# Ledger of designs, part 50: miniprotein binders against b1l550

Target 1, 279 residues: b1l550
Amino acid sequence: MRLPEELLERARDIHSEAPSHRIKLDRVGSFGLKVPVEFKGFLLLAEADVWVSLPEGRRGVDLSRQVEAIYELSNPPKDPFSLCREAAISLLEKLNYADSSGVSIRFDAPLQDGESLKYYGVEISSIASDEIINKIRVEILGMTACPCTAELIRAYKSSEIAATHTQRSLGILEVSTKAEHPDPDKLASIIERAMSSPLRTYTKRPDEGGLVIRSLSNARLAEDVVREMIHLFLEEFGHLPEDTHILAAVRSMESVHMHDIYAERSFSLDEIRKEISSH
Short names: E, the ipSAE of ESMFold2; O, the ipSAE of OpenDDE; V2, 0.75 times the mean of E and O plus 0.25 times the DockQ between their complexes.

## First folded at step 6 (miniprotein)

Design qf10 (at its last look DockQ between E and O 0.92; V2 from the best seeds 0.00; counts 0 for: pae O 3.7 > 1.5)
Fold by OpenDDE base, look of step 6:
Structure qf10 (fold): chain B 279 residues (1-279), chain A 82 residues (1-82)
Amino acid sequence: as target 1 above (279 residues)
Amino acid sequence: DPVEEARKYFLEAIKLILEAFKLLRKGDVEEAAELYEEALELLEEALEIAIEAGNEELIKRIKLLIELVEKLIEKLEKKLKG
């Protein structure tokens, strides 16, 4: 039942009136929308957040227009990068009182794993104001082997390949840039390569053994993984603007402890380049 | 790198669009329209470069933004005629 136009007008009047407290809000919007996106030939249902700023002189945001903005652009389904960017721009157009807008789209990205699929988590965002900032966050699980335990066991047993405990570790790369969104598959690849080994969805038993052996031969601390992620990132994405901001992090779900180990580094490309050059 | 050049024009066009929005908020409709037109020109140039470079993804992105800008211009024109 479509509400009478009169009721819609009254509702519009309410959000257009002056608030009791003249305070600007940074983000007002709809969170947890479901939008279809096309990604790498897959049609995916993604979760989306859309928001705009609210000036101090306006009581509320036209939330319906926000929802319309993203759904108009999501039919037919398109790539999430374009959708984010276009929706952010469209939000500012449709909500002309806003000085900033943002869109975030989250989904599990399919990644080919032999004859099967694995996945990584991705959040693609665009924030529009006087400029547009594109943000991407990639999270993917890998496996780490502890070098400390390996060394300890090696001390007791003269074996080239020392047994050590292994655990799943979550690697995180978050990039914010004025350039285009970095390729999430490349980011995921960086994370996996920084780990002791990747995880596999489907392994035959012989392949499983090989995976473990690789992990043992490439034992890394969580700190090592983060540093390796940064190193690999610089090799692949060093061409991004110097003001590009990166978060590299690892959460290691330690198998011998009840707690996780976490390591991170936040930096701009300019900062990290200076740091590395000084050594 | 032609792809990088196309991206540069693409990003510059986005900047102009955002600036146009700022102008619209100030009531400067004519100046905003000019910026949309300039943005469109940059996008067309970016598109040509991207086509020459054979970057299908970038082509698609640029085309989508062109469509958006064209719609914005149409909306503005309707406001100016009304």
Scores: ipSAE 0.035, ipTM 0.396, lowest interface PAE 3.7, mean pLDDT 87
Fold by ESMFold2, look of step 6:
Structure qf10 (fold): chain B 279 residues (1-279), chain A 82 residues (1-82)
Amino acid sequence: as target 1 above (279 residues)
Amino acid sequence: DPVEEARKYFLEAIKLILEAFKLLRKGDVEEAAELYEEALELLEEALEIAIEAGNEELIKRIKLLIELVEKLIEKLEKKLKG
């Protein structure tokens, strides 16, 4: 049913009223929106959240303007970083009672794997207020091999054959910065290179054997995978602003245990450089 | 590094846009328009650098932000004329 438009003159504008309890809110928004994005030549379906702050004197947010801001910018599809940034700017412009706005965009990014594709997880966000702060989180699976079991087996058999347990491990890099978002493929590459071996969608038997042998020769503790991620990150992205914040983490799905192992380190570029230079 | 210089201009333009929003909230419409024009000048300079460097990704991002700023300017100019 469509209601008569003349009702707009008679109805209260509930959203612009003062609330009973004058408390400002940090995030009021529309979550779980579906938007198309173009990434590295691929057209992908992404999920977006949009929000603004709400001052203590305003009861509600103009939700239709929030949705309008991002949908207008998403057609035709564009790269997710531009969409994220521009939607955050547009939200703050359109909802002028807010002192901040935010947008997050999540998608599975394709990565070449021989003759096929594999995917890794990406979530980006942009928060606009006096400045814009950009955040990106990348998650990708790799293979790890346990060096402790390898050493025990070597000592037990004193043999020509190395062996240990191998498993999937999820590597995580998260970056928050005033600069532009780092390239997610470069973050994914850092994570994979820190692992014992990459995971493949399929291999023929000789290649499969080579992957396993590679993982055994690159056996690493979860802790050392995190340390290697940090080392590689600093080589690639050490030029970012000093107050850039990073989280590096690994969750290892240990094949011989009923539980996972987890290691993480968070730091700013300023902090980690001081720590490293003290040694 | 010319690409990094272009990125600095790009980020500075964003700061000017956000400052303009604060001026608009105070009712300083003409001053906000000046900041939008300054942001556009920075973006045009950044675009020239990105084109000379052949950085297609940066070119696209700068062009999109230029389009956004041009719409902001147009909206504000209609408000000043009315």
Scores: ipSAE 0.626, ipTM 0.894, lowest interface PAE 1.8, mean pLDDT 89
ESMFold2 (binder alone), look of step 6: mean pLDDT 84; pTM 0.801

Design qf12 (at its last look DockQ between E and O 0.92; V2 from the best seeds 0.72)
Fold by ESMFold2, look of step 6:
Structure qf12 (fold): chain B 279 residues (1-279), chain A 82 residues (1-82)
Amino acid sequence: as target 1 above (279 residues)
Amino acid sequence: DPVEEARKYFMEAIKLILEALKLLRKGDVEEAAELYEEALELLEEALEIAIEAGNEELIKRIKLLIEMVERLIEKLEKKLKG
């Protein structure tokens, strides 16, 4: 049942009133929207959050216009980066009382793995005001092998036993920049290359043996995985603006412990270059 | 690197669009229209560079934003004539 249009004459316009407490809000929005995106030839169902700032003199946000802003741009499906930035711009255009807007889009990105696919986590956002800030977070699992245990076992009775504990480790790269979002596949590649070995969707026996041998040959502390991620990031993305902010982290699900270990470093490009050059 | 230069033009165009929206909120319609036109000019330059470099993903993204700016200009021109 659709209500009669003439009721609009009799009803208060609640959202345009001043609130009883004049307090600005930073984020008022619609969270958990499902939107289609096209990524690297795949059509994916992503989750999106949209929001705007709300000035102290306005009681509410027109939530239907927020949802409209992103859904009308999602048909036909387009790449998530264009959708994200264009929706952030559209929010400011449609909701002219806001001085900032934001859009976040989350999806699992397919990645080729032999005859199959694997995936990694991606979250992008664009926050628009007098400029736009683009953020991307990628998370991908890899394998790490402990170098400390490997050395201890090697030293045991002068044996040539090549063994250590291995575990899944979650690598994380987060980038916040005034440039376009970095390519998530390149970020995922950086994380995987920093690990002792990538994880595979499945292996046959000869491939499994090779995976294990590779991981033992590249045994790395979680701390050194983070350092390697930073080194590789600078090689690939050193051209980004100097105020670009990065977080590099590893959470290692240590197979011989009941707990995880965690290492991280955050920095701007300007900051890390000064640190490296200082020797 | 020409691709990096095209990306810089692309992002500067976005900044101009945002400045135009800020001007529209203040009622400065003519100045906002000028910024939209400047953004479109930067995007056309970025598109030429991206095409010459053969960067298909950047080409698609620039074309989408050009379409958005053209719609913004059309919407603004309709208001000015009415």
Scores: ipSAE 0.670, ipTM 0.904, lowest interface PAE 1.5, mean pLDDT 89
Fold by OpenDDE base, look of step 6:
Structure qf12 (fold): chain B 279 residues (1-279), chain A 82 residues (1-82)
Amino acid sequence: as target 1 above (279 residues)
Amino acid sequence: DPVEEARKYFMEAIKLILEALKLLRKGDVEEAAELYEEALELLEEALEIAIEAGNEELIKRIKLLIEMVERLIEKLEKKLKG
C-alpha cells in the first residue's frame, strides 16, 4: 500500500527538524546494500555501505536519497572503483548538508587459477570531504610452512627437505591513499608471493606434490610473510604518495595449535622509507 | 608516464569537484560552476592522454566521471534558471 502523496504535505519532515541534542554525527547511512558491479568481465553482486555526515542542526539523514544515489549509478553495472568514487561524490551532491561521505563495496574477486577460479576478498572504499581518500583492502589465503619445526626435524633426522607443519594463512593488505585505488590483483599477488606457496582450487596429484615441496623449500614465519609483503609492496607501489597509509598483516591458522598467529605492521610510505634507509 | 599523468589530472578533477560541492554548500553557485567546468577540462585532457596511451580501463573511468560532471553542471544550470 502506497500512502497518499498528500500525506507528505501534511507530515512534518522529521529529518530536517532540529535534534534534541545538537551534536554532529560522523557517519549515518545504509549498510549491507546489495549492488551489482562489473569486475574483470564478471558481473558480481557486491555488498555496499553508504554514509554521510550529519550536521548538528539536522535530526536525520535522508536515507532514501543515499540508496537512490548508489543504485542510480549501479545501472548499468560498472566497475566498483568508479561506483565507489562516483557514489561518494553523488552523496555529497544529493545531501547538500553533508560535509563528508563514504562508500564501501565488498565482494569476492575472481582470480584465475589455471582452468579454474580462486578468489580473494576485496573491500573498496572512498571517503569524500575536501579531498577524496581511496581505500582498498585485500585478503587472500595462502600456505605457510614453519621454518622452526623444519629446523628441529632437520637436526633430528638429516634430510634435504625437512618435514614441517603447514597451514593456511590469511594475508591482508589495506591501502589508504589520495591517489587512485591500487590494483587489487597486484595486491593479491604480493600477498601470495610473500607466503610459502599459493593455494590452488584445482590441482592434479603431481601439482599438489610440487606445491607442498615449494612450500617446504620456502618456509616462512608469519613475521617473515609480513616483512616480505611490505618489501614487495614497496617495489610495486612505491610511486604512491608519501602519505599513503598501509596495513600489512597475516593471520596464520597454525596447524599445531588451537590458536592463530597474527602479525601486522601499520605504516605510511614516508615512515617506512625512513626506517629502511636508516639501516 | 602518460598514464600516470592522466591519473593525476583525473584525481585533480575530483578534488575540484569536491571543492565545488563545498562551495555549493556555502551558496557560492557561480564559483562552483566554474570549478565544474575546470574539472571537466582536466578530465578531457586526461581522456586524451589515456586514449593516446591505449589504457582502456582508464578511458572508461574518465568517461564515466565526465558524464557525471556534465550531469552535475546540467543540474546546477537548472537550479540557476529556476
Scores: ipSAE 0.639, ipTM 0.889, lowest interface PAE 0.8, mean pLDDT 92
ESMFold2 (binder alone), look of step 6: mean pLDDT 84; pTM 0.798

Design qf2 (at its last look DockQ between E and O 0.90; V2 from the best seeds 0.00; counts 0 for: pae E 2.6 > 1.5)
Fold by ESMFold2, look of step 6:
Structure qf2 (fold): chain B 279 residues (1-279), chain A 82 residues (1-82)
Amino acid sequence: as target 1 above (279 residues)
Amino acid sequence: DPVEEARKYFLEAIKLILEALKLLRKGDVEEAAELYEEALELLEEALEIAIEAGNEELIRRIKKLIELVEKLIEKLEKKLKG
């Protein structure tokens, strides 16, 4: 049922009123929207969040205009980087009382894995105010092998047993920068190369054996996976602005324990360069 | 590097668009329109450079932002005439 348009003339415009408590809000938004995106030739269904700041003198956000800002730009589908940036700009245009806006777009990104595909998680964000800040988070699973247990087993009876516990580990890189978003495939590659071995969607026995041998030959502590991620990130993306912020983390689902191990480091490019140069 | 120059123009155009939106909030409609036009000029120049360099991804992104700016200009022109 559509209500009569005449009611607009009689009803209070609640959103445009001043609130009884004049407190600015940082994010007022519509979360969990479904939007199509085009990524590397794939048409994917993504989940999006959109928001704006709300000044202390305005009671509410016009949610219809907020949702309109992204849906008008998502049909026909386009790349998520353009969609994110353009929607953030459109939010500020449509909701002229806001001094900042943000858009986040999340999807599983395809990655070639032999003759098949595997996927990694990606979240692409743009936050607009006097400037635009672009944020990207990638998450991908890899394999880690424990070097401590490997050493104990090697020492056992001076045996030739090459063994240790292995487990899936989730690697995380999150980048916030005033430059354009880093390529998520390159971020995923950095995470995988930092692990003891990548994971495959499937493999045959000889290739599976090789994967396990690679992981055992490249045993790494979770802490060293994070350090390697940072090293590789700096090689690939050290050219980004000095105030670029990075979070590098790994969550290891330790196969011999009921609990996970977690390691992380956050830093700016300026900060980490000073730290490295001091050694 | 031509691609880096095109990216620089692209980012500067975004800054102009954001400044234009600030001016519109203050009611400075004529100045905002001038900044939109300046942003469009930067984007058109960035597009020429990106095409010459053959960077298909950058071409696509610049074209999409041009489309947005053109719509913003059209919307603002209706406000000035009405």
Scores: ipSAE 0.496, ipTM 0.850, lowest interface PAE 2.6, mean pLDDT 89
Fold by OpenDDE base, look of step 6:
Structure qf2 (fold): chain B 279 residues (1-279), chain A 82 residues (1-82)
Amino acid sequence: as target 1 above (279 residues)
Amino acid sequence: DPVEEARKYFLEAIKLILEALKLLRKGDVEEAAELYEEALELLEEALEIAIEAGNEELIRRIKKLIELVEKLIEKLEKKLKG
């Protein structure tokens, strides 16, 4: 039921009123919207968050305009990178009282795995103010094999390929840059290559054996994985601006323990380059 | 790298758009309009370069931003005439 327009004209614009407390808010918005996006030839339903800042002199945000902004741009469906940037800009235009805006889009990205598909988690964001910051977070599962246990078993039983425990590990790369969003497939590839082995959606029996052997032959600590991720990232994305910020992390779901092992490094490209050059 | 050059113009255009929006918040409509026009010029240059480079993704992204900027300009023009 649509309220009569006459009632709307008489109603106070509550969100335009002065607040009881004149305090600026950093983010006010709608979270958990569903928007279609086109990604690598797939039409995906993504989750989206949209927000703007709220000045101290305004009681509330025009939330309907925020929702309109992203849905206007999502029809027809487009790539999530453009959608983020355009929506961030559109939010500032539509909500002219805001000095900053942000858009985050989350979905499972399809990744070809032989004749099947696997996936990685991706969150693409853009934050607009005096500048635009593009952020991307990629999460993908891999497999790690423990080198410590392998060494113990090798010491106990003289075998070239020592048995060791293996586990699923979640690799995370988060990049914030004033440049364009880094390619999420490349980020996912970096994470997988930093692991002992990738995961497969399905394997034929011969391939499964090979995957395990590969893992055993490439045993890595969680710390090794993070360092390898950073190394590979620098090789692929070293051209990004020096003020680009990176989070590289691994959560290893250790199979011999009830707890996970976590390792991370946060850095700017400038910082890490200086660190590496000093050695 | 022509793709990188196109990206540079693209990012610069975005910066100008954001600055224009900032000016609009201050009530500087004329200056904002000028920045939108400048941004549009940069986007057009970026588009030409991207087309020459054959980067379909970048072409699409630039075109969409052009459409947005054109809409912003139209809105501003309506405000200035009214």
Scores: ipSAE 0.128, ipTM 0.598, lowest interface PAE 2.4, mean pLDDT 89
ESMFold2 (binder alone), look of step 6: mean pLDDT 84; pTM 0.797

Design qf3 (at its last look DockQ between E and O 0.96; V2 from the best seeds 0.00; counts 0 for: SAP 70.899 > 70)
Fold by ESMFold2, look of step 6:
Structure qf3 (fold): chain B 279 residues (1-279), chain A 82 residues (1-82)
Amino acid sequence: as target 1 above (279 residues)
Amino acid sequence: DPVREAWKYFLEAIKLILEALKLLRKGDVEEAAELYEEALELLEEALEIAIEAGNEELIKRIKLLIELVEKLIEKLEKKLKG
């Protein structure tokens, strides 16, 4: 049922009123929107969140304008970086009482894995105010192998047993910068290269053996995976602005324990360079 | 690096667009229109560099932002003439 439009002449515009309590809000948004995106030749279903700031003198957000900002730009489908950035700009244009806006777009990114595909998690954000801040988070599973257990087993039977426990580990890189979003495939590659071995969709016996041998040959502590991720990140993205902020982390589902091990480091490029140069 | 140079112009154009939006909130319509036009000039420079570098993905992204700015200008011109 559609209500008569004549009622709009008599009804209060609740959203434009002043609220009873004049308190500004940092994020007022519509979350969990479904949008199509075009990524690396794939048409993917993504989930988006959109928001704006709300000044203390305005009771509510024009919700239809807010949602319109991203839906208008999502047809025809485009790359998620352009969609994110342009929607953040459009939000400020459509909702002129806001002094900041934000858009987040989440999807599973395909990655070639032999003759098949595997997927990793991506969340892209753009936050606009006086400037735009671009954020990206990548999460990808890999394999880690424990070097401590490997050394104990070597000492026990040094020439006969090459073994240690291996486990799935989730690697995380999150970057916040005033420059362009880093390429998520490059971030995923950094994470996988920092681990003992990548995970595969499926393997045949010779390939499976090679994967296990690689992991045993590259045994690494979770702490050292994080350090390697940082090293590789600086090699690839050290050109980003000095106030770029990074979080590097690993959550390891340790096969011999009932609990996960977690390591992380957050830093700005300026901070980490000073730290490294002091040694 | 020409790709990084193109991104520099692209990001500077975004800063101008955001400044124009701030001016519009204050009612400074003519100044906002000037900033939109300046942003287009920067995006056209970024596009030339991206084309010369043969970076198809960046070309597409620059063209999309140009389209957005052109729509913003059109909307603003409608207000000025109406």
Scores: ipSAE 0.742, ipTM 0.927, lowest interface PAE 1.2, mean pLDDT 89
Fold by OpenDDE base, look of step 6:
Structure qf3 (fold): chain B 279 residues (1-279), chain A 82 residues (1-82)
Amino acid sequence: as target 1 above (279 residues)
Amino acid sequence: DPVREAWKYFLEAIKLILEALKLLRKGDVEEAAELYEEALELLEEALEIAIEAGNEELIKRIKLLIELVEKLIEKLEKKLKG
């Protein structure tokens, strides 16, 4: 039932009123929207968050306009990068009292795995104010083999390929830049290459055996994985602005423990370059 | 790298759009309109470069932003006439 238009004319615009407390809010918006996006030839249903700042003199945000902004741009479906940027801009235009806006889009990105499909988690964001900051977070599972246990077993049995425990590990790369969003597939590739081995959705017996052997021959600590991720990132994305911020992290779901091992490094490109050059 | 150059223009155009929006918040409509036009010019340059480079993805992204800017301009023009 649509309320009669006459009632709308009589109703106070509550969100335009002065608040009881004149305090600016950084983010006010709708979280957990579902929007279609086109990504690598797939039509995906993504989760989206949209927000704007709220000045101290305004009680509330017109949330309907926020929702309208993103859905207008989502039909027809487009790539999530464009959607994110354009929606951030559109939010500022539609909500002219806001000095900042943001959009975040999350989905599982398809990744070809031979004849099958695997995936990684991706969150694409754009934050607009005087400038636009583009953010991307990629999460992908891989496999790690423990070098410490391998060394212990090697010492015990003197085998060339020492048995060791293996586990799934989640690799995370988060990049915030004033440049274009880094290619998420490249980020996912960096993470996978930094681990002992990738995971496979579908394996035949020979392939499975090979995958495990590869992992055992490339045993890495969680710390090793993070360092390798950083190294590979610098090789691929060293051209990004120096003020680009990176989070590299690994959560290893250790198979011999009930707890996970976590390692991370947060850095700017400028910072890490100086660090590496000093050695 | 032509692709990088195109991105440079693309991102600069976005910066101008954001600046225009800031001006609009201040009531500086004429200056904002000029910045939209400048942004559009940069996007057109970016598009040309992207076409020459054969980067279909970037071409699409630029075209989408052009469409948005054109809509913003139209909206602004309507506001000025109204």
Scores: ipSAE 0.709, ipTM 0.917, lowest interface PAE 0.7, mean pLDDT 92
ESMFold2 (binder alone), look of step 6: mean pLDDT 83; pTM 0.787

Design qf4 (at its last look DockQ between E and O 0.97; V2 from the best seeds 0.00; counts 0 for: pae E 1.51 > 1.5)
Fold by OpenDDE base, look of step 6:
Structure qf4 (fold): chain B 279 residues (1-279), chain A 82 residues (1-82)
Amino acid sequence: as target 1 above (279 residues)
Amino acid sequence: DPVEEARKYFWEAIKLILEALKLLRKGDVEEAAELYEEALELLEEALEIAIEAGNEELIKRIKLLIELVEKLIEKLEKKLKG
């Protein structure tokens, strides 16, 4: 049942009222919306968060307008990068009291794996104010082999290819830039290449064996993986603005321990370049 | 690189749009309208360059933003006439 429209004329606009406490809020919005996006020829259902700032003199945000903003732009489905940017802009226009807006879109991105598909997690965001900041977070699983255990086994059995424990590791690259969102496939590739080996959705026995051997032959600490990620990132994305901020991280689900090993580095491109040049 | 040039215009247009929105928040409607128009011009230039470069992805992105700006302009015009 829809309430009579005439009620709107009689009802107070609660959102426009002065709040009991005049305090600005940084983000007010709707989280966990589902929006269709087009990505690499796939139509995907993504999760979306939309928000705006709220000035101190306004009690609440018109949340319906926020939802309207993103859904108007999501039909027909478009790429998530454009959707984020445009929705952020549209939010500022529709909610003219807001001095900042943001949109975040999350989904599992398909990645070709031979004749099958694997995936990586991606979160694409845009935050708009006086400028727009584009953020992308990519998470992809890989495999790591422990070099420490390998060395112990080598010392014990004198094997050319030493046995070692292997585990799944989650690699994370998060990039915040005033430039265009970096290519998520490239980011995923960097992460995979930084690990001992990629994971495969479908393997035949010979391929599986090869994958394991590759991992054993390329044993890396979690710390090694992070450093390699940074190195590869600089090679691929060194052209980004110097104020671009990066988080490189690995969570290794260590197979011999009950706990995970975590390593990270947060840096700007300017900072890391100076660091590397100093050596 | 023509593609890079087109991208430059694209992002400059976004900057102008954001500035226009800021002006609108301040009540400077006329100046905001001018910035929208300037942004649209930049996007049109970017589109031409992108078409010449044959970059389909960029073409699509620019067209989408053009559509948005046109809608923003239309909305602003309606506000000015009302």
Scores: ipSAE 0.610, ipTM 0.882, lowest interface PAE 0.8, mean pLDDT 92
Fold by ESMFold2, look of step 6:
Structure qf4 (fold): chain B 279 residues (1-279), chain A 82 residues (1-82)
Amino acid sequence: as target 1 above (279 residues)
Amino acid sequence: DPVEEARKYFWEAIKLILEALKLLRKGDVEEAAELYEEALELLEEALEIAIEAGNEELIKRIKLLIELVEKLIEKLEKKLKG
């Protein structure tokens, strides 16, 4: 049922009025939109949030224009980075009362794992105002093996036991920069290489044994996983602007405890370079 | 080097687009149109470089932004006539 268009002449335009309380809002938007994206040859279902700033003199946001900004650009499907960036620009154009806009896009990215696929989490965003700030967060599970327990067991008089507790650990890299979003596959690779061993979609027993032996041979504290992530990040992305901000973190689901262990370091590129050069 | 040069022009064009949008919010329509045209010129140059370098992913992204800028120019021209 469609209401008569003539009602538009008689109804107040509520969103364009001034509000009773003139207070600027930083983010007013539509969250949880479903959009298709094309990533590395895969067509994926992504979830998007779109928002704009709202000046103190405007009561509401044109919601239809917000969703139009991203949906118009999402068909045919395109890479999520172009969609994110262009939707942020389109939001500022379509909602010209706003002085900033933002778009976030979340999806599970496929990664080749032998004859199968595994997936890791990606969230990208672009925030446009006088400039665009691009942010990407990558999360991928790996395996860690505790070196403290390994050393204690090695020192045990029998010495025939090569063992330690192993667990899944969630590695996190988050990058905020004025440059292009880093490639999420490269970020995921950095995280996996910092771990004691990658996780597999499935393994046969000989491969499973090899995976465990690899983890024991590369036992690492959560703290050292974070340090290795930073080292590898600097090798790959040290060319980014000096004010690029990074968060590197690991949440380890310690198999011998009821609780998780967490390690984290946030830094800018200029900050970490000064720190490293002082040693 | 060529790919980095094309990326430089691409991001410079984005800065010009954002400046144009800021000018439009202030009502400076003629100045905004000039910035859109400058952004398009940078993107066409970036595209030429990306094609020469054979970077298919960058070519695609530049073409998408060109399409967006051309649409923005078209909308702005309609406003100038009205």
Scores: ipSAE 0.673, ipTM 0.906, lowest interface PAE 1.5, mean pLDDT 90
ESMFold2 (binder alone), look of step 6: mean pLDDT 84; pTM 0.790

